# Ledger of designs, part 55: VH-VL binders against q9h9l3

Target 1, 176 residues: q9h9l3
Amino acid sequence: PRKMVAIDCEMVGTGPKGHVSSLARCSIVNYNGDVLYDEYILPPCHIVDYRTRWSGIRKQHMVNATPFKIARGQILKILTGKIVVGHAIHNDFKALQYFHPKSLTRDTSHIPPLNRKADCPENATMSLKHLTKKLLNRDIQVGKSGHSSVEDAQATMELYKLVEVEWEEHLARNPP

## First folded at step 21 (VH-VL)

Design x56
Fold by OpenDDE, fold request of step 23:
Structure x56 (fold): chain C 176 residues (1-176), chain A 122 residues (1-122), chain B 107 residues (1-107)
Amino acid sequence: as target 1 above (176 residues)
Amino acid sequence: QVQLVESGGGVVQPGRSLRLDCKASGFTFSTYGMHWVRQAPGKGLEWVAVIRYDGRYTYYADSVKGRFTISRDNSKNTLFLQMNSLRAEDTAVYYCAKGTYRYDYTGYFDYWGQGTLVTVSS
Amino acid sequence: EIVLTQSPATLSLSPGERATLSCRASQSVESYLAWYQQKPGQAPRLLIYDASDRATGIPARFSGSGSGTDFTLTISSLEPEDFAVYYCQQSYDWPYTFGQGTKVEIK
């Protein structure tokens, strides 16, 4: 099995005006798309905005949610030593209050060959939804129920696999 | 097409146990939350329990908590309801219902089985 | 638990008439409300979810409206097959709960 995982996180709004993005769900899948981790996470502060339309997080999910500190430890244990694939992954790491080594990070929102394959400008930041539709002919993030971090992580991994060989070669020549 | 087929219903005495099965087809069972909903004869609908796609999250109605256990075998596309310490008030048609959203256990019930009748009587 | 109260208990109408069914929640459920149709001897069928979104395959004559505590299911013109019992259901909080149902019967 490859030491590669894909991660996607959902955030809710905390703080006085709900402007602080706090981790509320994290999903990690392996190279084959199998779910390794999928937990709802309880932020340390009161949730002001569930951002359900985007996050998919609802009040019900917080009933038995894993406290942030515990979840963070579990997640970091999984990520350590792995190549971590994500889309706009800096947001996920920020929410996790964790920084994965750049050399082991793959951000599908910043892979020019992937954009090229999707007939998009190489230096543009395309959404996961758009790339998934163009390259995988699959609809994700459909409806008003919010995102599924599992589906998004799976899509992210599948997208990366399309350009894995080329991109890994590029990175080998140009280490971050 | 989505199909849900319940089985295991029957007549049992109070205090006894019964297990219901629900065989799912026509969708990726392992990616959806599943519910049990029951309906007493001539009465309305009562939500019983939910289980997330991977079985890690379960919730129960207070009326069955501690007595009923919802579980699933994704390799067999089957949902289960283990009913222990059955009471007369548990008499109902039991429906298995598919959750509406992938990888979520909240929401609604977009597909239902035809139900299986459980009668608890002395 | 959140209690859903439906009204009227029975609605007697003729084909072609407009049916208006109400569902009131004991507390706000925001827009997390669904409507189901159940015919005798059959399982319930999802009609409306998220208060106003029609489920797949549901005819346009069915519409849902409302938010918070007051919701309405409207059947613009009753068809013979629409005579059944209708239930509202909230998915705002555990436990999920149903209304007691409204029976739409032929006048």
Scores: ipSAE 0.932, ipTM 0.960, lowest interface PAE 0.5, mean pLDDT 96
Fold by OpenDDE, fold request of step 23:
Structure x56 (fold): chain C 176 residues (1-176), chain A 122 residues (1-122), chain B 107 residues (1-107)
Amino acid sequence: as target 1 above (176 residues)
Amino acid sequence: QVQLVESGGGVVQPGRSLRLDCKASGFTFSTYGMHWVRQAPGKGLEWVAVIRYDGRYTYYADSVKGRFTISRDNSKNTLFLQMNSLRAEDTAVYYCAKGTYRYDYTGYFDYWGQGTLVTVSS
Amino acid sequence: EIVLTQSPATLSLSPGERATLSCRASQSVESYLAWYQQKPGQAPRLLIYDASDRATGIPARFSGSGSGTDFTLTISSLEPEDFAVYYCQQSYDWPYTFGQGTKVEIK
């Protein structure tokens, strides 16, 4: 448990027409939900679309944002050797341009026992918002202000904790 | 219920320093950005400074930059404004204000304290 | 900085009348605009945020509209407690700025 962290990232649109998803915020929490890392990140390319309604990222956040390369180094340092929990975490890793070992990765969007607990099809991909509401009776991503990567990371960790024992046993028997 | 209580105001001479405190209650203080907003007597509102929930991001109005420092102690649910090199034009009621969004120091001010009066005069 | 100009400076009305307050920004603030109410001797109170969303506990008679540079606060039917000074505020860019205020006074 102490070797586990949860991560959530927010992305903005860069490149032509803003179709490139670039990291703009990253939040990492420990097993207890304490924030280990929470930084706004400046993409290397000009931001075309803040995607604020979804990302929660605003122009003001970029004024003193951490350059991507620096932030990436900081984040990777935290993640290295840890079990990393995330929701649809492949998107976060993609934005980070980083590969984390599959054996040390936990994606709450692909944990059948978690879906089962939420009375959802085991092979379905449920949203973090839905699972959080159903299993934690907590509302996240409320309103039009966009997501909070801190809250989302915390929720992700809490969700995983619900199935941690069962899932870790499963993975032990069936290593990826 | 959200409560913000400012203290530390008073009368000071130009060039002197003063520290304002704002005690917060009724919400998870450590998860919200906090602001200072001031109002000169008979005048409008002027944003002064903001600090993120963890204190890692701060921004200031140009009128106070380099002289004022916003800080916080989350263990004590207290917001601070250290005011140095005070000027007559700094005379105002100083309000502490809660940021609207959790873990986001941008936006609006959904709750305000009663304010504390700072008077800078020779 | 973004300058917000409110009009009129003073609005004299009677209870029950409709109040229309304007706030114009020197440049686009998109929808990042709020309205505050301040009564004499009191701290400001948030009324509207994101141009048109009512803050918690705010009566339905208060409504906000607009985007870009032109915004309006409307009080459909003034109550005695609504006579106060109203400020607009932009959160589009640093520094945050307020309008100079509109005083709604009893006729």
Scores: ipSAE 0.932, ipTM 0.960, lowest interface PAE 0.5, mean pLDDT 96
Fold by OpenDDE, last read:
Structure x56 (fold): chain C 176 residues (1-176), chain A 122 residues (1-122), chain B 107 residues (1-107)
Amino acid sequence: as target 1 above (176 residues)
Amino acid sequence: QVQLVESGGGVVQPGRSLRLDCKASGFTFSTYGMHWVRQAPGKGLEWVAVIRYDGRYTYYADSVKGRFTISRDNSKNTLFLQMNSLRAEDTAVYYCAKGTYRYDYTGYFDYWGQGTLVTVSS
Amino acid sequence: EIVLTQSPATLSLSPGERATLSCRASQSVESYLAWYQQKPGQAPRLLIYDASDRATGIPARFSGSGSGTDFTLTISSLEPEDFAVYYCQQSYDWPYTFGQGTKVEIK
């Protein structure tokens, strides 16, 4: 509970053709959904594609954005020693250039009991949007404005809470 | 129903200070960016300032930088505009405006208050 | 800052007629353009956002088009309540700016 947080990151495209996913926003919420961290982040390389329709990131967000190196330090300080919940969280960690211990990681995109609860195939990879609608009757990522990493992190935490007891028991029997 | 109610307007002399309040209701105030927009008598609209949902990001028009401060108290669903060193050209109806997107401070103004008149004259 | 120029300054029309309002940006604002309606003694009301999306509760007779630097607000058939001042606004960059407005008045 107190040692559990949910994270969601938004990425923009950098590199020659914008194929490199660079961190542009990171949101972290606690077990109750309270925001612990929410910052716009300036990538070290020039942004080629803001991917706004998905990321929600606009040019004006980068005016006073926190440099990546500084933001990374702040984020890692928060995550250290905690159980970190995310959806397809490997993408977030990749963007952060950070490796969180597998034993302390929870990925809601790979929790069979969660899919089962949503009447989805257990081994399928379902979107956060779909699971949130099915299990929480809530619409996220609506419209053309892009995603909100805060809302997505909150939804992720709430989804995990639905299967927390069962999944934690499973992990205890089958440690990663 | 979304409602925004401005207050605090009045007549002040140049160089004086004034604080405007905006009371919000009908939506989760603490999750939206808020703006101030003003309109001089018989003139067009001028964006003044924005503040993110948590107050951590603020931006101002050049015409008010260093003199005006936007702030908020989410526990009271209230937006503020502290106006210092007022000038005659600050005379306007000041509108409180709701940002369109949750947990953002960019975009548009989907709901407006009725406005409060600030008159700066000697 | 990005300057938005609206034309015409005044548009005199009769109920039932088509109204076409223009907004030109000094530089590209992509699709980050909104239109507002303001009646005398009232606060502005959002009509269109993202250049072409109608805000909640806005009648279908209002439509927006354009991208980059040239934008248009169209009222297909003017209703008596549509006579007002219309403003465009860009949200592409700080500071946010408005056009000077177009007054749609009854002929």
Scores: ipSAE 0.932, ipTM 0.960, lowest interface PAE 0.5, mean pLDDT 96
Fold by OpenDDE, look of step 22:
Structure x56 (fold): chain C 176 residues (1-176), chain A 122 residues (1-122), chain B 107 residues (1-107)
Amino acid sequence: as target 1 above (176 residues)
Amino acid sequence: QVQLVESGGGVVQPGRSLRLDCKASGFTFSTYGMHWVRQAPGKGLEWVAVIRYDGRYTYYADSVKGRFTISRDNSKNTLFLQMNSLRAEDTAVYYCAKGTYRYDYTGYFDYWGQGTLVTVSS
Amino acid sequence: EIVLTQSPATLSLSPGERATLSCRASQSVESYLAWYQQKPGQAPRLLIYDASDRATGIPARFSGSGSGTDFTLTISSLEPEDFAVYYCQQSYDWPYTFGQGTKVEIK
């Protein structure tokens, strides 16, 4: 197993008009797709919009949700020292109020070779759903129930594995 | 195809304990929340308990809270319901039911077992 | 808990007729409402979820509508196999609850 994990977070809306994105679920999987962490998280502020269609978060998920500060500590402990793979991962880190070292970060939304394999423009930002369908022939984020951060994290890891060798070589030559 | 097979039902006296098993097949058991739903003879359906896919979270109906324990063994694709301090009003057919959403424990019940009858009587 | 009240208790109809079943919630459940069919001696079967979405394999004659507190299950033209008890269920909040059921019987 590699010292690599994939992360995906779901956010709900807090603050005035629900425009603040607050962490409500975080899932972390290892290189093999095994779930290392999967928790519903209680934001410090009142939830105005669960954004369920997208987040998959419902009211009843928050009944025994882990307080943000506690969850954040747990998550950071897992991420520390790891190569962290994610899709549009800057949003996840922002929600976590944490920034992982760039040299240890892999964002599948910004990997040109991955887009190339999917017959997409190399400099375009493609959705995880699209890449997963195109390259893995798997449907994720299906239906109206919202996303599954576990599935999304697993898909993200699998996508990265398709280009891992090439991309790691590129990064070695061009460190961020 | 999805199959759920309950077992362990029977006749028991009040105050006694009973454990129900539900063997699952035809789907990735370890990725779905599972529920117990019961139905008293000639009555409607009553939700009993839920357990998340990884077994870390459980919820119970107030009528069974503190007496029943839902658990699972994903390596054996089996759901359990440990029933303690049984009462006459616990008499029912007990169904195990599959949650509809992967990696969730909320939602609905898209597949049901055939049920197992539990009769609590003196 | 959220109480679901179904009406009517019994609906007597003939094959080919339209059946309309009602489910009313004591408080809003938004669209987190499902319908189940149960025949004698059998386990329930999911018909409709999220108020209006048909479950896999469910015939088009079954449809669900409504939101908030009032929901309706419609069977456009009853088939002989449709005579059964129907339950609504909310997944909006714990504990999950069912309606008391509506029996659709042959006239």
Scores: ipSAE 0.914, ipTM 0.954, lowest interface PAE 0.5, mean pLDDT 96

Design x56
Fold by OpenDDE, look of step 21:
Structure x56 (fold): chain C 176 residues (1-176), chain A 122 residues (1-122), chain B 107 residues (1-107)
Amino acid sequence: as target 1 above (176 residues)
Amino acid sequence: QVQLVESGGGVVQPGRSLRLDCKASGFTFSTYGMHWVRQAPGKGLEWVAVIRYDGRYTYYADSVKGRFTISRDNSKNTLFLQMNSLRAEDTAVYYCAKGTYRYDYTGYFDYWGQGTLVTVSS
Amino acid sequence: EIVLTQSPATLSLSPGERATLSCRASQSVESYLAWYQQKPGQAPRLLIYDASDRATGIPARFSGSGSGTDFTLTISSLEPEDFAVYYCQQSYDWPYTFGQGTKVEIK
């Protein structure tokens, strides 16, 4: 199997006025889209805003959610040593309070060939939903139920696979 | 089209066990949470249990907790309900129901089976 | 658990008339409420979810409204096939619960 995984996280609002983004779900899939990890995660602080329309997180999900510290350990164990693919992945890593090596990180929101393939400006930041629709003819993040981090991670991996060869060659010539 | 077909119902004495099966088709079974809902004769609906798409999360109504076990075999597109220590009040038509949201065990029931009757009587 | 109370218990109407069914929750369920229709000898059918969203294939004459603790299912003009029992259900918290049902019968 390829030493590559895709990650997507959902965050809820904690702290004053719910402005702090805290990890509430994390999904990790392998190169084939198989789910390696999918857990609801309990933030260390009181949840002020579930942000359900975006996060898909509901009160019921927190009943048996994995404590953040435990979940973080589990997730880091999976990510260590792998190429990690994500969309706007800096947000995921921030929520995880984790720093993955830049050389082993692939952010589909910053891959010019991917944008070019989608007839978008190469230096623009396009949404995962938009790219997925344009390039995979798939609808994600539909309805009012919020996001599915599993679907988003799968879509992210599929998008990257479209430009993997070209991009990896580029990175080899231009290491970050 | 989505189809759910329950089986395994019958007449049993109190204290006995029974297993219900629900065969699913017409959708990606392994990506949806599944539920059991029951209805006593001439009565309303009662939620019984839920299981997440991967089987890692389950919840039960207090009335069946410790006696019933919900499980699934995604390779066979089948949902199960193991019912132990059956009581007269467990008498009902048991429906398997599909969760509405992919990769989410919360929500509603957008498709139902025809139900299977379980009668617990001495 | 969250208790859902439906009213009236029975609603007697004629085809073509407007039906209004109520569901009240013992505590707020926000918009996490669904309505189901059940005909004799059949499994329930999802009509409305998230308080006001119509399920796939459900006729436009069915509509849901409300939030918090008070919800309403409206059938604008009853068709002969609409005479059945209707249940509300909350998905706000475990355990999921149903109302006791409202029977819509022909007058």
Scores: ipSAE 0.918, ipTM 0.955, lowest interface PAE 0.5, mean pLDDT 96
Fold by ESMFold2, look of step 22:
Structure x56 (fold): chain C 176 residues (1-176), chain A 122 residues (1-122), chain B 107 residues (1-107)
Amino acid sequence: as target 1 above (176 residues)
Amino acid sequence: QVQLVESGGGVVQPGRSLRLDCKASGFTFSTYGMHWVRQAPGKGLEWVAVIRYDGRYTYYADSVKGRFTISRDNSKNTLFLQMNSLRAEDTAVYYCAKGTYRYDYTGYFDYWGQGTLVTVSS
Amino acid sequence: EIVLTQSPATLSLSPGERATLSCRASQSVESYLAWYQQKPGQAPRLLIYDASDRATGIPARFSGSGSGTDFTLTISSLEPEDFAVYYCQQSYDWPYTFGQGTKVEIK
């Protein structure tokens, strides 16, 4: 039985007009929600827009942040060989410049049984905040301080657990 | 109800060391950043140091860098300040303060302890 | 480091009067500014954070305004319990700093 982790990332704006999304925080939790990794990451390019309203990242976080290349190596070492759960996880992998095996990837934004439990259209892309409120009776991403990647990763794991048995069986019958 | 209780203050000679403890209750200590803030008698407030919820990130005021160490033991819900090479200007009431945001160490101080007095004199 | 300068040093007012306290930063702190109240022999209490947001349990007579370098705490009608020292604090950059305080005292 394969080990499972959840990941969530926060991005800041780099490049022209701050339109490029670059990794600035990554949090990884285990099945029980314990934090395995939680580091601020210094993008290799100049930060144009911290996007703090959403990212929760401020310039203080960058003072002792781990350079992207080093952080990426640390993160990939943790992810290798594991089932990785995330929400809209393609954005996290894009920011990491990495693609995890599809058979080992679980995306809570694309699980029809999870949407059905939340009384949402099965093919809709629902926000993590909405699913968490509906299914866990928890508020995440509250206020103006931005998102916590730790909270978000923990919520993502708890959401997956609600459909884990059903969805793992479905994937066994329908390999990606 | 959030409660922070400092202890370990006292009178010490210059050049000596002292450790302050702050016992926390009424919130999930292991998910919040914690700060030390001090106030010299009859004077204003001075921020001293911060530590992130997991102890991984710290920052210090210039006046204490290299002499003070902030640390925490999440299994005991306790914040520490190790103060070495104490000087007369370190004489103050030392407050333990809870950070405002979960899983962060930036922001403001929404709950404070009663403070513990440290006096550094010959 | 960012210096916060509070004015006036002392306000002498009567209950029912309006108090206006100023905090000026040596550089922009955007809206990352808080106000604290401290009574003699007590720890500070958070009143306002993010320049204008009241902390939990803070009466509506306390309001904060401003951004950038110039900030104001207003107490619309002083109550007897409001006579205290008030400090501003910035969380824009390390190290965090406080103003020197404004004492609000009974006339």
Scores: ipSAE 0.841, ipTM 0.923, lowest interface PAE 0.8, mean pLDDT 94
Fold by ESMFold2, last read:
Structure x56 (fold): chain C 176 residues (1-176), chain A 122 residues (1-122), chain B 107 residues (1-107)
Amino acid sequence: as target 1 above (176 residues)
Amino acid sequence: QVQLVESGGGVVQPGRSLRLDCKASGFTFSTYGMHWVRQAPGKGLEWVAVIRYDGRYTYYADSVKGRFTISRDNSKNTLFLQMNSLRAEDTAVYYCAKGTYRYDYTGYFDYWGQGTLVTVSS
Amino acid sequence: EIVLTQSPATLSLSPGERATLSCRASQSVESYLAWYQQKPGQAPRLLIYDASDRATGIPARFSGSGSGTDFTLTISSLEPEDFAVYYCQQSYDWPYTFGQGTKVEIK
């Protein structure tokens, strides 16, 4: 069986009016929730809007941040060959300019059994905060000034574990 | 109940070194940034350095950069300040302070130790 | 670096009176400002963070206000335990800095 990691990213605004989402933090945890990677990342373009309310990123974080190209190489080396779990994970891959094999990708925002456990519509896209509160009885994103990608990645892994056996069997019978 | 206990202070001559320890309890030490803040006798507070929860990011006040090293051992719940090339102006009570935010190193200082006195005197 | 200037240096008041302490930053720190209380022989204690939020366990008589460059700590009715030195601190940018302190003493 393949090794499994969870990822979460935080983005800042670049480009005109800060509308382009660029990677500024990436956190990767293992199956047990141990941090494998957690770096601040300097986008190649000027940051227009730190989006701190959501990203938790401030200009202080960028002072010693790893340039995007270097960070991307580090991150992709960790992800290669592994099952990667995330929440709305397509946004993370887009920020990384990367596509992970669909057969090795798990997205907690699109798992019907998980929604059923949360008493949510099976096909709804539920927020990580909502699922975590309902299914793990934990509050995430409680910290001041935005989200923690470490906490979010850890919560994502724990949510997946609730449906892991069922969902892995489903995917084995219904290859993506 | 959060507790921070500094140790290692004393009287040293200029040019010598000293290491301060801060033992933490009552919170998950390995998820918070930690700071050193000092106060010269009869004077105000001066921020010295910070270290992120995992030790990967640090920042220093210009007055100590290159001479002081902040570090931590999360397995022992201990924060350190290695103080090299000490000068008279380093004389102060040194406080260990807990950062406010999990998995970060920015913010404020919500819990403080009682401090340890370092006196640098010929 | 960002300089924080507190005024007055000393505030002499009686218990029950209202104390108003000022902190002015040399440039905008937005709302990234905290207030600490320090009694003789003790470590500082966090009172207010993010300009106006009370820290855990801090009585309602303490309030903070302001943004940008001008900040105020108000103690609505002084208690005997409130006679101490008060410091403001910015966390807007490296290096973090403190004001020089305002001593609140019994008249």
Scores: ipSAE 0.843, ipTM 0.923, lowest interface PAE 0.7, mean pLDDT 93
Fold by ESMFold2, fold request of step 23:
Structure x56 (fold): chain C 176 residues (1-176), chain A 122 residues (1-122), chain B 107 residues (1-107)
Amino acid sequence: as target 1 above (176 residues)
Amino acid sequence: QVQLVESGGGVVQPGRSLRLDCKASGFTFSTYGMHWVRQAPGKGLEWVAVIRYDGRYTYYADSVKGRFTISRDNSKNTLFLQMNSLRAEDTAVYYCAKGTYRYDYTGYFDYWGQGTLVTVSS
Amino acid sequence: EIVLTQSPATLSLSPGERATLSCRASQSVESYLAWYQQKPGQAPRLLIYDASDRATGIPARFSGSGSGTDFTLTISSLEPEDFAVYYCQQSYDWPYTFGQGTKVEIK
């Protein structure tokens, strides 16, 4: 069986009016929730809006941040060959400018058995905050200081574990 | 009960080195940023340095940059300050301070140690 | 670096009186400002963070206000234990800086 990691990213606003989402932090945890990677990342373009209320990123974090190209190389080396768990994970891969094999991708925002456990519509896209509160009795993303990508990645892994046996069997039966 | 206990202060001559330790307990040390803040006798507070929960990021006040090194050993719940090339103006009580936010190193200082006095004099 | 200037330097008051302490920044720090209390021979204690949020365990008589460059700490009715030195601190940018302090003393 392959090694499994969870990833979460924080994005800042670049481009016109700060509407483009660019990677500014990436956290990767192992199956047990131990931190394997947690770096601030300097986007190649000017930051227009730090989005700090949501991202938790301030200009201070960028002073010693790793340039995007270097960070991307480090991150992809960790992800290669592994099952990668995330929440709405396409946003993370888009920010990384990367495509991970579907057969090795697990998205907690699109797992019907997980929604069922949370008493949610099976095909609805549920927020990480909602699922974590319902299924783990934990509050994440509280207050106005922004999200923690480490906490979010850890919560994502814990959520996946709740349905791991069932969902891995489903995917074996229904290869993407 | 959060506790921070500094040690290693004393009297040293200018140009010499000294290492301060801060032993932490009562919280998950390995998830918080840690700071050093100093106070010269009868004077106000001066921020010295910060280190992130995992040691990957540090920042220093200009007054100590290149001479002081902040570090940590999470297996021993201990924060360190290595002070080299000490000067008379480094004379102060040195406080160990806990950062407010998990998995970050920006912010404020919600718990402080009792401080340890460093005196630099001929 | 960002300079924080506190006023007055000393505030002589009696228990039960209202204390108003000022902190002015040399440039906008938005709301990234904290207030600390320090009694003689003790370490500072966090009172207020993010300009107006009371830290855990801090009595309601302490309140903070302001944004940008001008900030105020108010103690609505002084208790005997409130006679101390108060410092503001900005966390807007490196390096972090403190004001020079306001001493609140018994008249």
Scores: ipSAE 0.843, ipTM 0.922, lowest interface PAE 0.8, mean pLDDT 94

